# Ledger of designs, part 212: VH-VL binders against q9vpl3

Target 1, 224 residues: q9vpl3
Amino acid sequence: RGKINIQRPKAPHYERARVVAVTQPKYPELPKAKSCFKTRAERTQQQQENPYNEIIAREVRNWLDHSRLVAFFHLSSITADDIFRVRVQLHKQNLHLKSYGSKIIEQAVKNTRYEAIVPLFHSNHCIVFSPDPEKTAALLRIVRRVPQMVLLGGIVEETMLSRNQLVAYAQMPGLHAVQAQLVQTLSQAPGHLIQQLQAHQNSFVQVLDVHAKNQMNEETPKST

## First folded at step 8 (VH-VL)

Design ba7 (framework fv_cemiplimab)
Fold by ESMFold2-Fast, scan of step 8:
Structure ba7 (fold): chain C 224 residues (1-224), chain A 122 residues (1-122), chain B 107 residues (1-107)
Amino acid sequence: as target 1 above (224 residues)
Amino acid sequence: EVQLLESGGVLVQPGGSLRLSCAASGFTFSDYAMTWVRQAPGKGLEWVSGISWSGGSTYFADSVKGRFTISRDNSKNTLYLQMNSLKGEDTAVYYCARDVFDSDYGLYMDVWGQGTLVTVSS
Amino acid sequence: DIQMTQSPSSLSASVGDSITITCRASQSISTYLNWYQQKPGKAPNLLIYGASSLQSGVPSRFSGSGSGTDFTLTIRTLQPEDFATYYCQQGYDYPRTFGPGTVVDFR
C-alpha cells in the first residue's frame, strides 16, 4: 500500500471559478421570477454536480478501496492543537484520521457495498483508515486518551463490526488466521449490525441534546 | 524481491475465452490493489481493468466492459483476468501491475510484471 | 473518459541534451498524473507520480511539473539509457487512461 499521506490534494482556484460560471443563472432567457427560483430538486442536482465535491468523494472511495481497517467515531468539540497531536500520534502507527462532510460520504459510497454506513455520519464524525488491521489495538490505545472521540464501530477485512466486536478483535494475539476466524464468527447480518451502531450514536446524541437544553435553561432562567 | 509474473498468454481464435494469471511474490499481496494494462504490437499502453485489495471493487475500460472480468485469490497471491468473446483487437502483451493509493498523489502503478502475449487470430 | 495527449509524438536528441515532454488532460485532474518509461521489449517503469514526486531509485535528472490539465516531464543531461518511450497516465478517475507516448530517439 505504499506511503499514504494525511494531507489532502489542493483544488486549483480555476476549477471553482469554472463551476460557478457553469452554474450561474441565465437571467435574460427567463422572466425574473423563474430565473430567481429553483426547486428543491434543482438545488440538489446543482450540489451533486460540484466538481470539488467529486474530487473529495473520489478520495474517500480510494481510502475505502485501499484500507483493511476503517473505524468510525463520533467527534465532540476539540481544539486544533489537540486534533493535530492525535493525527501525528495515529500517523506514526500508519493510522489516518480523516473528516468528511456527510454529503461527500454519501456521494462516495452511493451504489457501493458501503452505502449502509451513511446514517452514521449525520452528526459530527471522523474516520480512521489503515491498510494494516493489526493496528486496531494501537488505535484503541491512542483513542482512550481522547474523550472527544467516541468509537461507533468499524470495518475490518470488509466485515462490519460493532464497537464491542472491534474491541474483541483488538485483544486477539497477533495470529492472522485466528483473527480471520474470529472476524467471520463475530459477523452477523449487515442490517442488524448497522442498527446496533446507529443505536449507540443516537443514544450519545440524545445525551448531548439533553445537556445542551439544560445549559440553555440555566443561562436564561429569568424568562417566566 | 518484489516480483509479478504473468502467465496464460497463447494463440486463441476470435470468440474464444482465455484466463490470464499474475503471481505475486516478495510483498503482502492482500495489502494492494492490482491492475491489468495491455499493449498491442507497436502501439501504446491501454489500461484494461483494476481490482481493490479485497476484490470488493472492480473497474473496467469501456473496450472490455461486459467481456472481461477481474478477480483475485489472496490466499494464493494471484490476480486473474478472465477474457471472453475475444476479438482481434484484443491481441496485445498483457501486464499486471501493483496499484498504490496516496491522497496527495492519487493512484499510480509502482511495480510491473514482464508481460504475457495474447494473440487472437484465425 | 479522460483523454490524454502528449507532444511531441517523437523527438531526436543527443547525449547531454535536456528535453521536455508535454502531457495534456481533457479535463482537470489536479496533480494526479504519473510518468512511465518503457524501453523496447521491456515492461514500463514508474518514473514520477503525483505530477512531481520522483520514484525511489529514479535518477534526479528526471523532474515533473504541472497541475490541472497541463503537465511536463523534463530530463536534464540525457544519458544513453534514457532513449525510450515515455507515457503519462492520469490517476484521478476510472477508467485510467494513458497518453499515446513520446518516443525519444538517438539523433
Scores: ipSAE 0.216, ipTM 0.641, lowest interface PAE 4.8, mean pLDDT 80

Design ba70 (framework fv_cemiplimab)
Fold by ESMFold2-Fast, scan of step 8:
Structure ba70 (fold): chain C 224 residues (1-224), chain A 122 residues (1-122), chain B 107 residues (1-107)
Amino acid sequence: as target 1 above (224 residues)
Amino acid sequence: EVQLLESGGVLVQPGGSLRLSCAASGFTFSNYAMTWVRQAPGKGLEWVSGISWSGGSTYFADSVKGRFTISRDNSKNTLYLQMNSLKGEDTAVYYCARDVFDSDYGLYMDVWGQGTLVTVSS
Amino acid sequence: DIQMTQSPSSLSASVGDSITITCRASQSIDTYLNWYQQKPGKAPNLLIYGASSLQSGVPSRFSGSGSGTDFTLTIRTLQPEDFATYYCQQGYDYPRTFGPGTVVDFR
């Protein structure tokens, strides 16, 4: 006895691993290491000054330039196999599931009309992009079966929508008049809508934090 | 069939202005970013300008910045290039092209128009 | 700006030959390189995108490879319709830039 039980996760099936490699984002490689004589602080600052983050931020801007539908999700713990299955289902509908760091998103949307969304991304998140807004219903149908992905809201045709508004948009008939009316109504108070999305995000994070603290208190015996 | 058709190319005087149009058919125009590429007689291809699906973002080559503007009318399935302060070096066949993005492949132009000739000469 | 160069600037070949055209970028562009074919008096056509992905409808004799700064386009068993000018183009950053072109002429 006394042996540590080391569980090794099963490697993805050979064919599945190849598909994952092809469908996952191809991030630019980090620049080659600088002089080995540099201090840790100098190395850290050089990494920050490196254009790597700007290159990925350009990818995000390219998505925004080519997508009429952008949906934001909070992402809970999910296995690699499960997220891969979701990504494949979404890709069949021309829906592209991506994940980017908060700093990269901030760099991408800085000085644009979307700058106000940055606070939504200070916790685990993922984004779905699509050129086709008619795919909103398909997106919600697929994600409904993925409890680890919690819809926060989105942008449809440059209009910020809350979770409930995005659901309503998906259920509308394909009439231009009906869709134009929704966009018109929402354009009257975009700042207030963004604040509502931020409040919901913060409340959710607070609930998780309280739960985590309660778990820690239960695990730590009281010292009388 | 997916098709792009440019028009508006004519002879103009140096310092003059001209607007080119590109009519799209056979696909949902508003789902795609678009671009203009030119080719001077006997020379290679030169990227000129690009526009996002909504028209909210525009990009220009340094040679045309401040002189050219790109715009689109998604209700009419039409892309425009407004060219001002034309110079002799702007003489070229102007192509419009459909711009596609995928993070695995980058940006590429999958459908091209036949081109329209712009000649800038006195 | 990212500068693109091609080699050779021109080449002469016969039907049935296999030819290779090279393209170099002034900085790393990952695999974000496209190849276009232009026949005399006509608009360019997309052959290959993302360095190695063949556009639908393009014959399998065309293939592309490379990453970083060095890329190649190979045409196996050259056909009469392949005599054209070939351009590489980086899809990595603005402004988008093209190579100067390679003219493939009949011997």
Scores: ipSAE 0.501, ipTM 0.822, lowest interface PAE 2.7, mean pLDDT 81

Design ba71 (framework fv_cemiplimab)
Fold by ESMFold2-Fast, scan of step 8:
Structure ba71 (fold): chain C 224 residues (1-224), chain A 122 residues (1-122), chain B 107 residues (1-107)
Amino acid sequence: as target 1 above (224 residues)
Amino acid sequence: EVQLLESGGVLVQPGGSLRLSCAASGFTFSNYAMTWVRQAPGKGLEWVSGISWSGGSTYFADSVKGRFTISRDNSKNTLYLQMNSLKGEDTAVYYCARDVFDSDYGLYMDVWGQGTLVTVSS
Amino acid sequence: DIQMTQSPSSLSASVGDSITITCRASQSIYTYLNWYQQKPGKAPNLLIYGASSLQSGVPSRFSGSGSGTDFTLTIRTLQPEDFATYYCQQGYDYPRTFGPGTVVDFR
């Protein structure tokens, strides 16, 4: 059981090993509690002073600083193997699938123009980041085969787009100037994107809630 | 092929202003965040400023905060550094660099320009 | 601000030697540490990112290791082109900070 001496008997395909290393989050270890048992007050104090949340919020802000494409999905129950395969396929297209807790997203976008997206993350969610908006078509092609991921909308060129607007954008993948013009045209459509995305999210949450069987407490995803 | 070229470095008197430019070629400029790093003659590297892909977020070292402004024009593939209230300690070679982020690796600068010398002297 | 220190400030070596440069951060930066090489009169170039990942085109004789606050850069079988100044840089937080550099001179 010596971790220092661990050697894999056969290395996975190097391509897969590299993708796993690149896509796996490298989270700092939280300081262990001073004791194995904590009082309610100590737990509350530790939660309020969680350095892990600040570190991950910084990561989210870095993604926003480096991504022209941000796509938002509702995420239903999915196996580790299935999500891993999706991450590998997306990573090959420079698409980075991430899942963060709502509080972390709130901290990351606090005092930024993106603060309005916080209400979208009330239930299970995931986000795909990419520096290259031309990869939107590849993104939609890949997630089409993943029924657990439901597209809610996204941000392209700092413009909020509904699901349908993002799909329309994907139809023009090779023409940067035309894509930019399309984003401008689509973003001027009447109606509020945030309100539409929130309505979609709330409707889906209500459908999930009707069929829930004590899953909330045990299935609450932690930001990985 | 991937290249960054700085320009604008000249001799300026203390209290003066200067604008540096960095022209990018060989890659999609608007897909990347950018940064400025300087190096005083015979000294080490000092990070100066950073800008997101869109220009919507900017960052500055405390030594230049309030005096320097970073901006970009994605249609011209050009990064700018506006330097005001220049001091002798701002004398340095100024490099522009392409900034990359990956949550597995953090922030790093993978492509650097040749540098442009700014001299602040009376 | 995160302070970076390097050891040694300078070292003398011969072609074929194996050398190690150390870098220390004033607080944990996990594995978010990069190494840059700068030859006299030239711009820096990226050698290693994320503590141990070798940049494309960089010779395999360069390697990096470490996590938390202590990091090392190793150059195996030093070549004439490796006489340069080496800088570590934390890619964890703003403001971004560099080590003071290590000068590798011919002996």
Scores: ipSAE 0.676, ipTM 0.880, lowest interface PAE 1.4, mean pLDDT 81

Design ba72 (framework fv_cemiplimab)
Fold by ESMFold2-Fast, scan of step 8:
Structure ba72 (fold): chain C 224 residues (1-224), chain A 122 residues (1-122), chain B 107 residues (1-107)
Amino acid sequence: as target 1 above (224 residues)
Amino acid sequence: EVQLLESGGVLVQPGGSLRLSCAASGFTFSNYAMTWVRQAPGKGLEWVSGISWSGGSTYFADSVKGRFTISRDNSKNTLYLQMNSLKGEDTAVYYCARDVFDSDYGLYMDVWGQGTLVTVSS
Amino acid sequence: DIQMTQSPSSLSASVGDSITITCRASQSISDYLNWYQQKPGKAPNLLIYGASSLQSGVPSRFSGSGSGTDFTLTIRTLQPEDFATYYCQQGYDYPRTFGPGTVVDFR
């Protein structure tokens, strides 16, 4: 599965070489040879070791430390070439498409305010990270052409948003000025506003909110 | 035109306190994690502290842990380093730097300020 | 903590020379190694990130290589502005650590 390949410690280095090769198609065999031989064997060994999960969880924590925009997607079957083209388009907009196992995400967000997102990752998924929340509109334009990626929701400036809320955020002119107003308005009357944004999709935000409240109430003083 | 400007470095007595500021301009400050790096006179670089884009996560070198606090005000495009219980070995030029992460490249500092000198002496 | 060492501590070179500086990590850091240049009285400047990626605006005479624990910085056809101190830094884990630096002086 793609999930396994994405979680490989050598995959980021291979992806970097592959992205570079799109504009400069020289030495394409070097990353492939590495993946087929030493990298594949190393990947198998590292995945079996406890330290491997912590290393990748560290990567997820670094993404969260450096990203104001985090978007969650359900990922259906997609070819390697198609996902690569999507990654290249996203990368040009400073949008970073990643996939991580649910256990790794759980370890990364454990004892944080984002612990409530863990249930979202029990199915096939991928995540887009960006330091720039203004790129939300660009993200949705690119993903609109990729039916295999279905937006579930996201986190913008530490505020958890449903799919419809994130779409609304992306469509607003002058994102900096209007985003603050949207977040403020949603915070003032969350139940009423969320309900009006679509009943069946509202359950997503309610699950996150209820779960987040329960997790926060159960956290030890040291977790803050 | 991206720049960082540190200020606040002065002569302080051992055991004293001091707050350093780093003013950012030419980029969207709130999009980046930030870090402090120091350099003692005639010595090498030493990483001191780091902070996530929101201020929700902070990191410290063991030499300053418990004495220094890092914070930021994204509305003022300013990074702070609060230094308490200062020691002679804290004498250094303090640089603020913009922190970047990419899973293909790791953590690196792409923009640095000019530095501010902190001298801890009686 | 991940300890970084550099070799040599200092070197003397002439304009037009090619020089190599080495950096070693006490444990594997994959490709997460950065190189910085610092001129006397100035702030450090990023040269190379992720072991081999050249920072925008940095001349192509600078190149980096290596992975795991052993890394090198190479400067081809040394120019007068290249006389400076060079530092490696691991971007793998906290706390972030720097090498002790290599001083490049003219002869």
Scores: ipSAE 0.514, ipTM 0.823, lowest interface PAE 2.8, mean pLDDT 80

Design ba73 (framework fv_cemiplimab)
Fold by ESMFold2-Fast, scan of step 8:
Order: structure tokens, then C-alpha cells, then sequence
Structure ba73 (fold): chain C 224 residues (1-224), chain A 122 residues (1-122), chain B 107 residues (1-107)
């Protein structure tokens, strides 16, 4: 017999159409035109923004998906030749030194548990990624000889660690259970590292300011 | 020796469910992202799903999205693929593979298991 | 999704020949292309990653080249163990996609 194709005028790619139908809200209460318009406006805004940023943000997300160790550094003025030598030394230990703009990092960690790290980065920063957390000791040994790189903190086993906690982690033997216990015990909820750094800086500045004023200024009780 | 060993492939009826396992040995499993790739009899390779080292990020092919879930247990060095609402077109040999990333090379799969055959038929 | 195509779909060659397989991506994928070899009844194995980097243990007769959208795999001085199916795969974006494969048969 012949085909009954005439009976189905709107079924060119029905398998794809079915998938789309399944993923859509079954009982939409809001006007779909409004919802689609809002989604389109959001996509248009992202397209109007630098598309290069999304490509690099994808790279950062891939690093996070493949790295149990992420270390954050402030990077002072350093020559291209000097940083290249550091990258080569780190690479031999499966440690990958990368620099990304703060906007790209923000885009990459948006809507993830790591969104809280964004405020840690200023104009001059770099990140070291590694799949192997046992390389933390090797990382710190190499970086100790590079005064332009100042350790700010890191992420180990998805836990944010301060500089001191990361140094303590590096001194542990290669016992995963012991290292996991240390990380779990010393770490706090997301944002802890940022909170500690901000609180410490503010307290130190206040102490210095008050101390300087107390030593230099004489009390003057009245304005005129 | 670095090895991946899949298990769980059996004959199952359309609409059924099945969980595949992939046991890793000879390397630190928790240091690596993992992936599932399938191959229908006599056909080419099709990527199915991927999971980050921690399990915090998962990715799926559109053909399996909403029906399959990927998970891992790093304490047991095991990767899982939970397959629900199975269809005839899901019939394939399922391979697990170790996934690697480097910004100089992109994403690639350096170690593969032997595969486990899943047949979806009445 | 990034679509991958391979040419030819199959080829026949003799031991000692040099062969080339071409892979094309529907959009630029930088150098994020991998080549896998699959022998009948066996799992695939990685030959080349990042378009041109040879995997450890893979014979030097295998080489890869290309960037952007066009890539090639070359096998020089073909050996009997090289009859297999070869797949290219983009490692640039999700979902990850493979080429349809090229079957290499001996004459």
C-alpha cells in the first residue's frame, strides 16, 4: 500500500517536538508569550555582552569540574619571562597556573556553590588548578620562591579554606580520610573565607587607625 | 594497572529501569571526572552523560535528558548510570570512560572500560 | 549541538600504505579534537588528543593535524593491526559529539 503522509501535515521532526513538549511546563499559569519574551530578553542581553567571556567561562567551569585543588593568589608585578618559568615548574607537578578576569570568573561560578569567591579577586590575581590535592605541598614549595605571588586561600574537596587552613592541609600525610576530616573540621559554610579575610582586614585597619589617633592626637573637647 | 569495569547490562522491557555500575581500579578515582558513552549494535559512538570529580556537576545528551541520571560514590570508586523509561533506541553497549581536561587540549577520554550490553526489547 | 562529519566512511588499503582520514566540525572548536581507534569487538582507545598530541604508548606512525573546523588523522606505513574503525570527537562543548566513524579495511 501507499503511504498515509497527507494525514500528518505538521510532524516534520516529531521526536524533537515531543522532547520540547515534555520539557515545557504542563500547566502554565503565566502567559507563555511573556515568559518566552523574558527568557529571550535575558539571552539577548547575554549576546550583547562580550561572547568571548562565555567561551572562557566555559574553560573555568571545566577546570572546576576536573580539579580537587584550587588555590587563589594575589599577583604583584612580575615579568612575562618570570611567570612563564613558574608555569613550567608548576606544570611538571600537574599544577596549572591560569589568569582570568574577575567578570569571567563571576560568569563561570554564577549559580554555583562557588559564587562566593568572586569578591576575593582584584585586578591582579591568578589561580592554580590541579586534579590532585596531594600536590598542595608541592604548590606551596614552588610559590614560596615567588614573592610576587601571595596565597589568599583555596578550595580543597569543594571546601573553601583560608591561607592558614590550606597551609595546614599541605602538611598532612597522603591519608585521604585524615585530610577529609581536617577539611570538614576546619572549614565553614560557603563564604567563610571571604568573611574571615574581610573581618581581619577591617579589624586590623581599625586598630591601626585608633592607635595612630590615640598616639598623635590630643583630645579637643569643643568645636568653634 | 588502570582499569574500568562496567556491569549491569541485561535484557529489559520497554518502559523499564536499569542501573549500570562502573568499578574503577589502579588510580585515584576521585581525582577524575567520568563519562558514559554508548554504541548501538553496528553503529557509531554516542556520548551519553558526564559527571565532575565531586558529582557536583552533571551533563546529559538531549536523547537521555530527564530519563537518565549519573552519579558516583568516590568512597567505593564506582560510577553509576540510572536509566529510566527505557526505549528500544537505548539498546547499546555502554562504556564508562575516564575524562580529562586541560585548556591546551580540551576534554578527552583517556581510559575506557570494556562495555556492558543493554538490550531493550519486548 | 556541534555536528561532526568524517570522510571517507570507509577505505581499503594495503600494508605499507599511508592513509588520511578527515574530520569536520560544524563550528570552530579550536584544537579541541580527539581521535579514537576501535577494533572489532573491543572498546575504543585514545590515539590523539588536542588535535595533534600523541597519547602515550601509541605508535609514532599516527599523527594528527588541524584547527578550527578541519582536522586530519594520518597513519603512515600502515600495519596489519591498524585495521579498525576511527572516530573523531570534539572536546570543546557539551554535549560532546563524535564523528560517524571511518572503517579501515585491508585489501
Amino acid sequence: as target 1 above (224 residues)
Amino acid sequence: EVQLLESGGVLVQPGGSLRLSCAASGFTFSNYAMTWVRQAPGKGLEWVSGISWSGGSTYFADSVKGRFTISRDNSKNTLYLQMNSLKGEDTAVYYCARDVFDSDYGLYMDVWGQGTLVTVSS
Amino acid sequence: DIQMTQSPSSLSASVGDSITITCRASQSISNYLNWYQQKPGKAPNLLIYGASSLQSGVPSRFSGSGSGTDFTLTIRTLQPEDFATYYCQQGYDYPRTFGPGTVVDFR
Scores: ipSAE 0.675, ipTM 0.889, lowest interface PAE 1.5, mean pLDDT 81

Design ba74 (framework fv_cemiplimab)
Fold by OpenDDE, second read of step 9:
Structure ba74 (fold): chain C 224 residues (1-224), chain A 122 residues (1-122), chain B 107 residues (1-107)
Amino acid sequence: as target 1 above (224 residues)
Amino acid sequence: EVQLLESGGVLVQPGGSLRLSCAASGFTFSNYAMTWVRQAPGKGLEWVSGISWSGGSTYFADSVKGRFTISRDNSKNTLYLQMNSLKGEDTAVYYCARDVFDSDYGLYMDVWGQGTLVTVSS
Amino acid sequence: DIQMTQSPSSLSASVGDSITITCRASQSISSYLNWYQQKPGKAPNLLIYGASSLQSGVPSRFSGSGSGTDFTLTIRTLQPEDFATYYCQQGYDYPRTFGPGTVVDFR
């Protein structure tokens, strides 16, 4: 029983070859699958403003219109459950955790003073919104327990703050307290100025007195 | 107590100008967007204008666009509506309201003033 | 602009009755619908926000439902103080728009 040489099958007999050739299923040429890869140019042209993107961009704008505190975070390997837990904690403090795509953010902030935030959204990011800037400390306290949320920076009172600046802001006394301190400092300033001015005058008078005394002593002839 | 108090509503001639004020108390005014809503006598409510907490964004109904301006002074806890080129159709009680936004609930007005009557008549 | 409609324009009911008011938007507004109550000579008061969320201090006899384009306000066991005009308002987009209102009066 001749070992079927699997490596070089003997060419079938002419008649068998004809039958095999005729019985070979003519597979219809697979329609040249238009490569689903729309060229970058086609993708850029078809950027028909996805009505959905506009809706979400509107939402982002609404958040910005209603938020005095906006914080940006990078998300690193955070689970949905962890996000949910953090969201609940933040919500209790009137802090609203949201996640948006970079394109949506870009559309939302286009031609606005916030356009500079767009580069922050190249990876997995989330945003926390609050109408109350005094909640910054609470925000940082909550997020500190979530190592997967990395603070990138924020916007407070329409001012862009770095991470460090935001941390510093959270440590500052409330605006009223700062204002009070400022008023106190300013109220003390005239007193100090007067003291300094008086000190200089007094010193000048003292110097003059000493000079006058010295002159008087020089004019007293040593009565030998 | 959270309160909004409108003022400035008077009788004015067509083509005239009027400035309304809304004084806020009992809450941090600067934390909230604000809106004006009006109601003509015997008619329904009509949204007029909105302003963001900072005043950086303003919105207007088409009926008042180009004629009305909205502004705010957060240091004085006061919202303003400057109305120019007034028409008879602008006759209404004007309400100021506090705006709130949440992505789960949308935009809503949770606090309203008692309103001030503006009458435009020859 | 999003157009808002309400039905009925008016209804008469008795104390203790359950009534339903409907509001329709010209386009989908998700759940971003608010209900306001206005009594004669008074400012409107927020009853419900986000289609179904009850404003603080509002009695539980008030309830809202719906999503998309169709919404309902239900008042269970109507009280004397509930006779007023009710307005729906879309909180989806600018300009903000109100329904024409529904007057609830005594039968």
Scores: ipSAE 0.719, ipTM 0.882, lowest interface PAE 0.8, mean pLDDT 87
Fold by ESMFold2-Fast, scan of step 8:
Parts: structure tokens; sequence; C-alpha cells
Structure ba74 (fold): chain C 224 residues (1-224), chain A 122 residues (1-122), chain B 107 residues (1-107)
């Protein structure tokens, strides 16, 4: 019905997501002489202590606390308008496309089980977060139409998955079936899964496995 | 349809322990972080504790750190608050709430239970 | 910790009035402020999240505004069911903190 569509257009208005490019850490203005010839170590220390980076790292940790699905992408040159349209399309599926600098990612995952993901963010990248892992299929359908976004891998149920594993996950029916399949794969042939993930120098599955074992094991009494 | 139901609130003596439960229904519990908020009789709301979707991260108010622990069982759709070394100041109605995060909105609690009364008195 | 304050602590109003409640944070919290309504003997209900976003099912007479440290909740054309206690809450950082509450009583 034309009049109904005219009266009730799809998404006439919505609150625009905050689109912020991560910038270099900014410090209070220093005298020219004191700003010159910072060593690499001094520069790195100052960047790590930047309060802006601390705030954004907090946001990343909140995403991790609220997301069962995290997907990592390499991002080629794309216009701000095009990426914004992709972000809107993903948001309709409860998928949240975010871009953070590698230093911020490093600060957010420092001292956590996810520290192994840092090498993935040496080049231009973006991340998609979702509380619902069943949205993986919707995610991959949307990004197939965005050649500038190349899937690198992801984290589902705190388990690091390669690109091919995440694609396979998206093709399975229902969350319970997928969880059972993944657990079966990890139990039946853990060496093959770990070797596949280690090919990318991330060792994430091993870190999670060690952490899980440490959480399950009782501490040996000092008396024994 | 979306519902949270707290239980376990009773009269307990100072120094005692108590475990509260919160049963979730009508939504996929494991997709959400959860939180506990309390309210002393005639007083305002006080945030107590929060837990990530997996239980891998937990957070506590300074007033309860070291005495309370928060946990969850996603297979049973249940949130727990273990309360140890209880004090008179812990007397309150304890609410569980579903926690949501979005970088445009921050952290907020969209669904609340009816509350369970914990009284700490000799 | 981020301290939250509300003003007024209480107010008396009549049906049809428009009222405003103010909430202040001890430091900037961006737009990460939520408003909850609590009726006597009942659990709190979310009214507004992210300073200005209206929760589903909440009447349009409720509106929120503000950013940084200063926030307001406005209720236009007050209805009998609006007599309740209202709390603001910062969702910016842990520990999460609530304002002391504003009691809206009927006159």
Amino acid sequence: as target 1 above (224 residues)
Amino acid sequence: EVQLLESGGVLVQPGGSLRLSCAASGFTFSNYAMTWVRQAPGKGLEWVSGISWSGGSTYFADSVKGRFTISRDNSKNTLYLQMNSLKGEDTAVYYCARDVFDSDYGLYMDVWGQGTLVTVSS
Amino acid sequence: DIQMTQSPSSLSASVGDSITITCRASQSISSYLNWYQQKPGKAPNLLIYGASSLQSGVPSRFSGSGSGTDFTLTIRTLQPEDFATYYCQQGYDYPRTFGPGTVVDFR
C-alpha cells in the first residue's frame, strides 16, 4: 500500500552513531626544547599514560564484557559515508562496527586472556561486536557486499576462530548445535585446531585453555 | 515475558552468610551482563555488583569488596550473589537487573526483578 | 568514584504541571546518564538511557537532556501515575553510582 509506506517510511530518523577516528595521544603543550628528541621508550610511556586512551580502552573492555561475538576485519580505503552506511546496516542486526587504534586495543586487552589478538591490529582494521552469536550469518551476508572489509577471524563464546571456522560457524543452524560442534572439534582434534590458529601467531586458544584450567584447578595448599 | 525473579532474602545474624539467586526467563540469559542493586529501607539505590555475560569479569562497590562474590550459571539462567561477613548496613532489598552496553548510551539496566529483602540483625 | 547529586530532593506538583529534575556528576560522563522511576513498594523502571533516549513503552511526556556533568529530566503535563521517586545513574565507569533520588509528591 503506497499511502502506508509514505506515512510510515523505513527508519526516517535515528540517532547517529558516534564516528570518531582514533588520533595520536595529545598531551599539554610543552616548551619546544622539552618536546624535542623524545626516545622511543619515553614516547611509548607517555602514550600509554594518555588519559584519552584510558577512556577509550574502557569502552573496548565494556564491549568485550557484553559481546559473545567479536569479528576482526582488515579495512581497505573506504569513504566515511560508505562505512557509516555499513555501520547503520549492521546496527539493524544488533551488530556494532567499531574502529580503535592498535594502542587502545593493546591497553584494553592488557592483562586479559585476549592479549593475543594485538598482532591482528598492526594495520588498518575494524571490529564488529554483538551480544548474539546467532547474528554471525547476518554479519557475513552484509560484509560480503563490502569488498573493503576482509574477515581475519573472530572470537565466539570466548574461543578464537579463524576466518574459515567463523564462516563455517555462520552456516550452522542454531546456537546449541554450533556450540556442540565446536566443543566436539576442540575435544576430538584439539591439535589440529590449535595449529590452524597458531599459523597466524596468535596462540589465543592456548591462552584461553590455560586460563580455563587455572580457574578450574584448586590451588595447592602451601602446607603440602 | 521478559522476567527476573530474586529469592533467598531472609533474616540473618551479623557475621553470617547468605546466597541470593535471580532466575531469568523470557530472554537469552547468556547474551547479557547482569547486576545487583540494593536499597536500604527508606533510602536510595546503591549499585552492588556486576558480572559480564560469561562470568569472566566481575565488579564490586567498595562497600562490599572482599565480602561479596557474584557468579552466574548460564545453563540454569541464574545469577547469584554470595554474601559473607554480613553487617547491619547490608540490610536492604536486593534487586537483580539486566545490564546493557552501547558506546552511544553507556551502561544501563533495562529489566529489573521485584527484589528480595535481606535483614541483618541479631 | 563518580559522585551524583540531584535537585530538588523533593517537590510537590499537581496533575497537568510540568516539572524538571536536575542531576549533576562530579566529573564528565559524556552522555552516559540514565533515569529510573520507582513507585512505593515497587522495583525501579528504566525511563531514559544515554541522557535522552526514551525506553520503549515510556510515555513521550518524559524527556531527558544534557551532557558532560549537567543533566535534566523533564515531565510535561504530569499524570497521576507519575508521582514517584526518580533516580539518575551514571553508566560511564565502575563503580556505577546513583543520585540520591527526587521524590515527586502530589499536592
Scores: ipSAE 0.719, ipTM 0.901, lowest interface PAE 1.3, mean pLDDT 81

Design ba75 (framework fv_cemiplimab)
Fold by ESMFold2-Fast, scan of step 8:
Structure ba75 (fold): chain C 224 residues (1-224), chain A 122 residues (1-122), chain B 107 residues (1-107)
Amino acid sequence: as target 1 above (224 residues)
Amino acid sequence: EVQLLESGGVLVQPGGSLRLSCAASGFTFSNYAMTWVRQAPGKGLEWVSGISWSGGSTYFADSVKGRFTISRDNSKNTLYLQMNSLKGEDTAVYYCARDVFDSDYGLYMDVWGQGTLVTVSS
Amino acid sequence: DIQMTQSPSSLSASVGDSITITCRASQSISYYLNWYQQKPGKAPNLLIYGASSLQSGVPSRFSGSGSGTDFTLTIRTLQPEDFATYYCQQGYDYPRTFGPGTVVDFR
């Protein structure tokens, strides 16, 4: 017989297999990938498409669906060990540090919300997500000790906030005032709320543009 | 104590409409996405609908798309499922559940209500 | 849509046995699979999320493994309270889908 039967179990007992076959519901096998219906041309075209971007866009969409706090940062050169330490500290406060390309974020939103033309991956940006907006103060406390992370602004309760507004928000006891205003607005005409949200989004985009321009100018050494 | 309590399940005639409610307590409702899952008598679980924390994004199973709508009122800690054009196959116990996301683990439902029975028959 | 299948559809076991339930997805879902337990007349409860992470309060005799399309739930040293129906569920994409369930019955 020999030692060659390492973890090679015998076929299941006939009586056991028969009982399972008899009692098991008869359902058609679910179709596997429908590649048999694809032509060579269709398969070649799909090979050229990057499915990885859709997977990451889905992840970003899920973060947005589950986060009342979204903070945007510029990320300067930082070691893997240092960013890992920051990520661990943030995670303890239910704050999730992630990095995504701008096109992936745009695909996740699918509403042309951001037309600002600054590629995130090439400019070293990162985002912090949290379901709990009360953690804004903890976020700012942690990043104060990380000079490589520069706060650009954020989204709280679907409201676009500049850097200064987000800092001011961190000093408040909670979201009671914002939530009260939202409730009052929702009890009125829906068009008014939509207009208000659009105005806030446009203001935030302008802030990002100004910061990006200032940052580019500041990081370029003066010729002398 | 974290709790979800469904209500509104009754006997309805085919083609009728019904609104289910789910009252949340013991946690900050507005911090979580929510979902509805149903189970026909003697059958398995079927995901029905999901809603983001703000209500800005909603998702539906193909079997209910166009007939059901999901909504929430964060000021009242309440989740809703509006069911229209009800069919016999919509007969089920409807559960509301708290939805959680983490990129390391995906989407999962950590807290479930007790369920409310909806019967659609003549 | 992502289709989920489970095997076996039902099994009979005795207290103290170790059992394994298998779940298969029609396409790769990485490790984004959850397991739920449902006792007769009760709501489901979360056992395992992200293929292998044990939910707080769930006994350590429950364990999950797998990635891609093939996943398993293992219950070691089966206890009387473990006789229930078990469902897998993909947490990867919308619409979310459940397996048909596996009934674990006594004897």
Scores: ipSAE 0.655, ipTM 0.880, lowest interface PAE 1.4, mean pLDDT 78

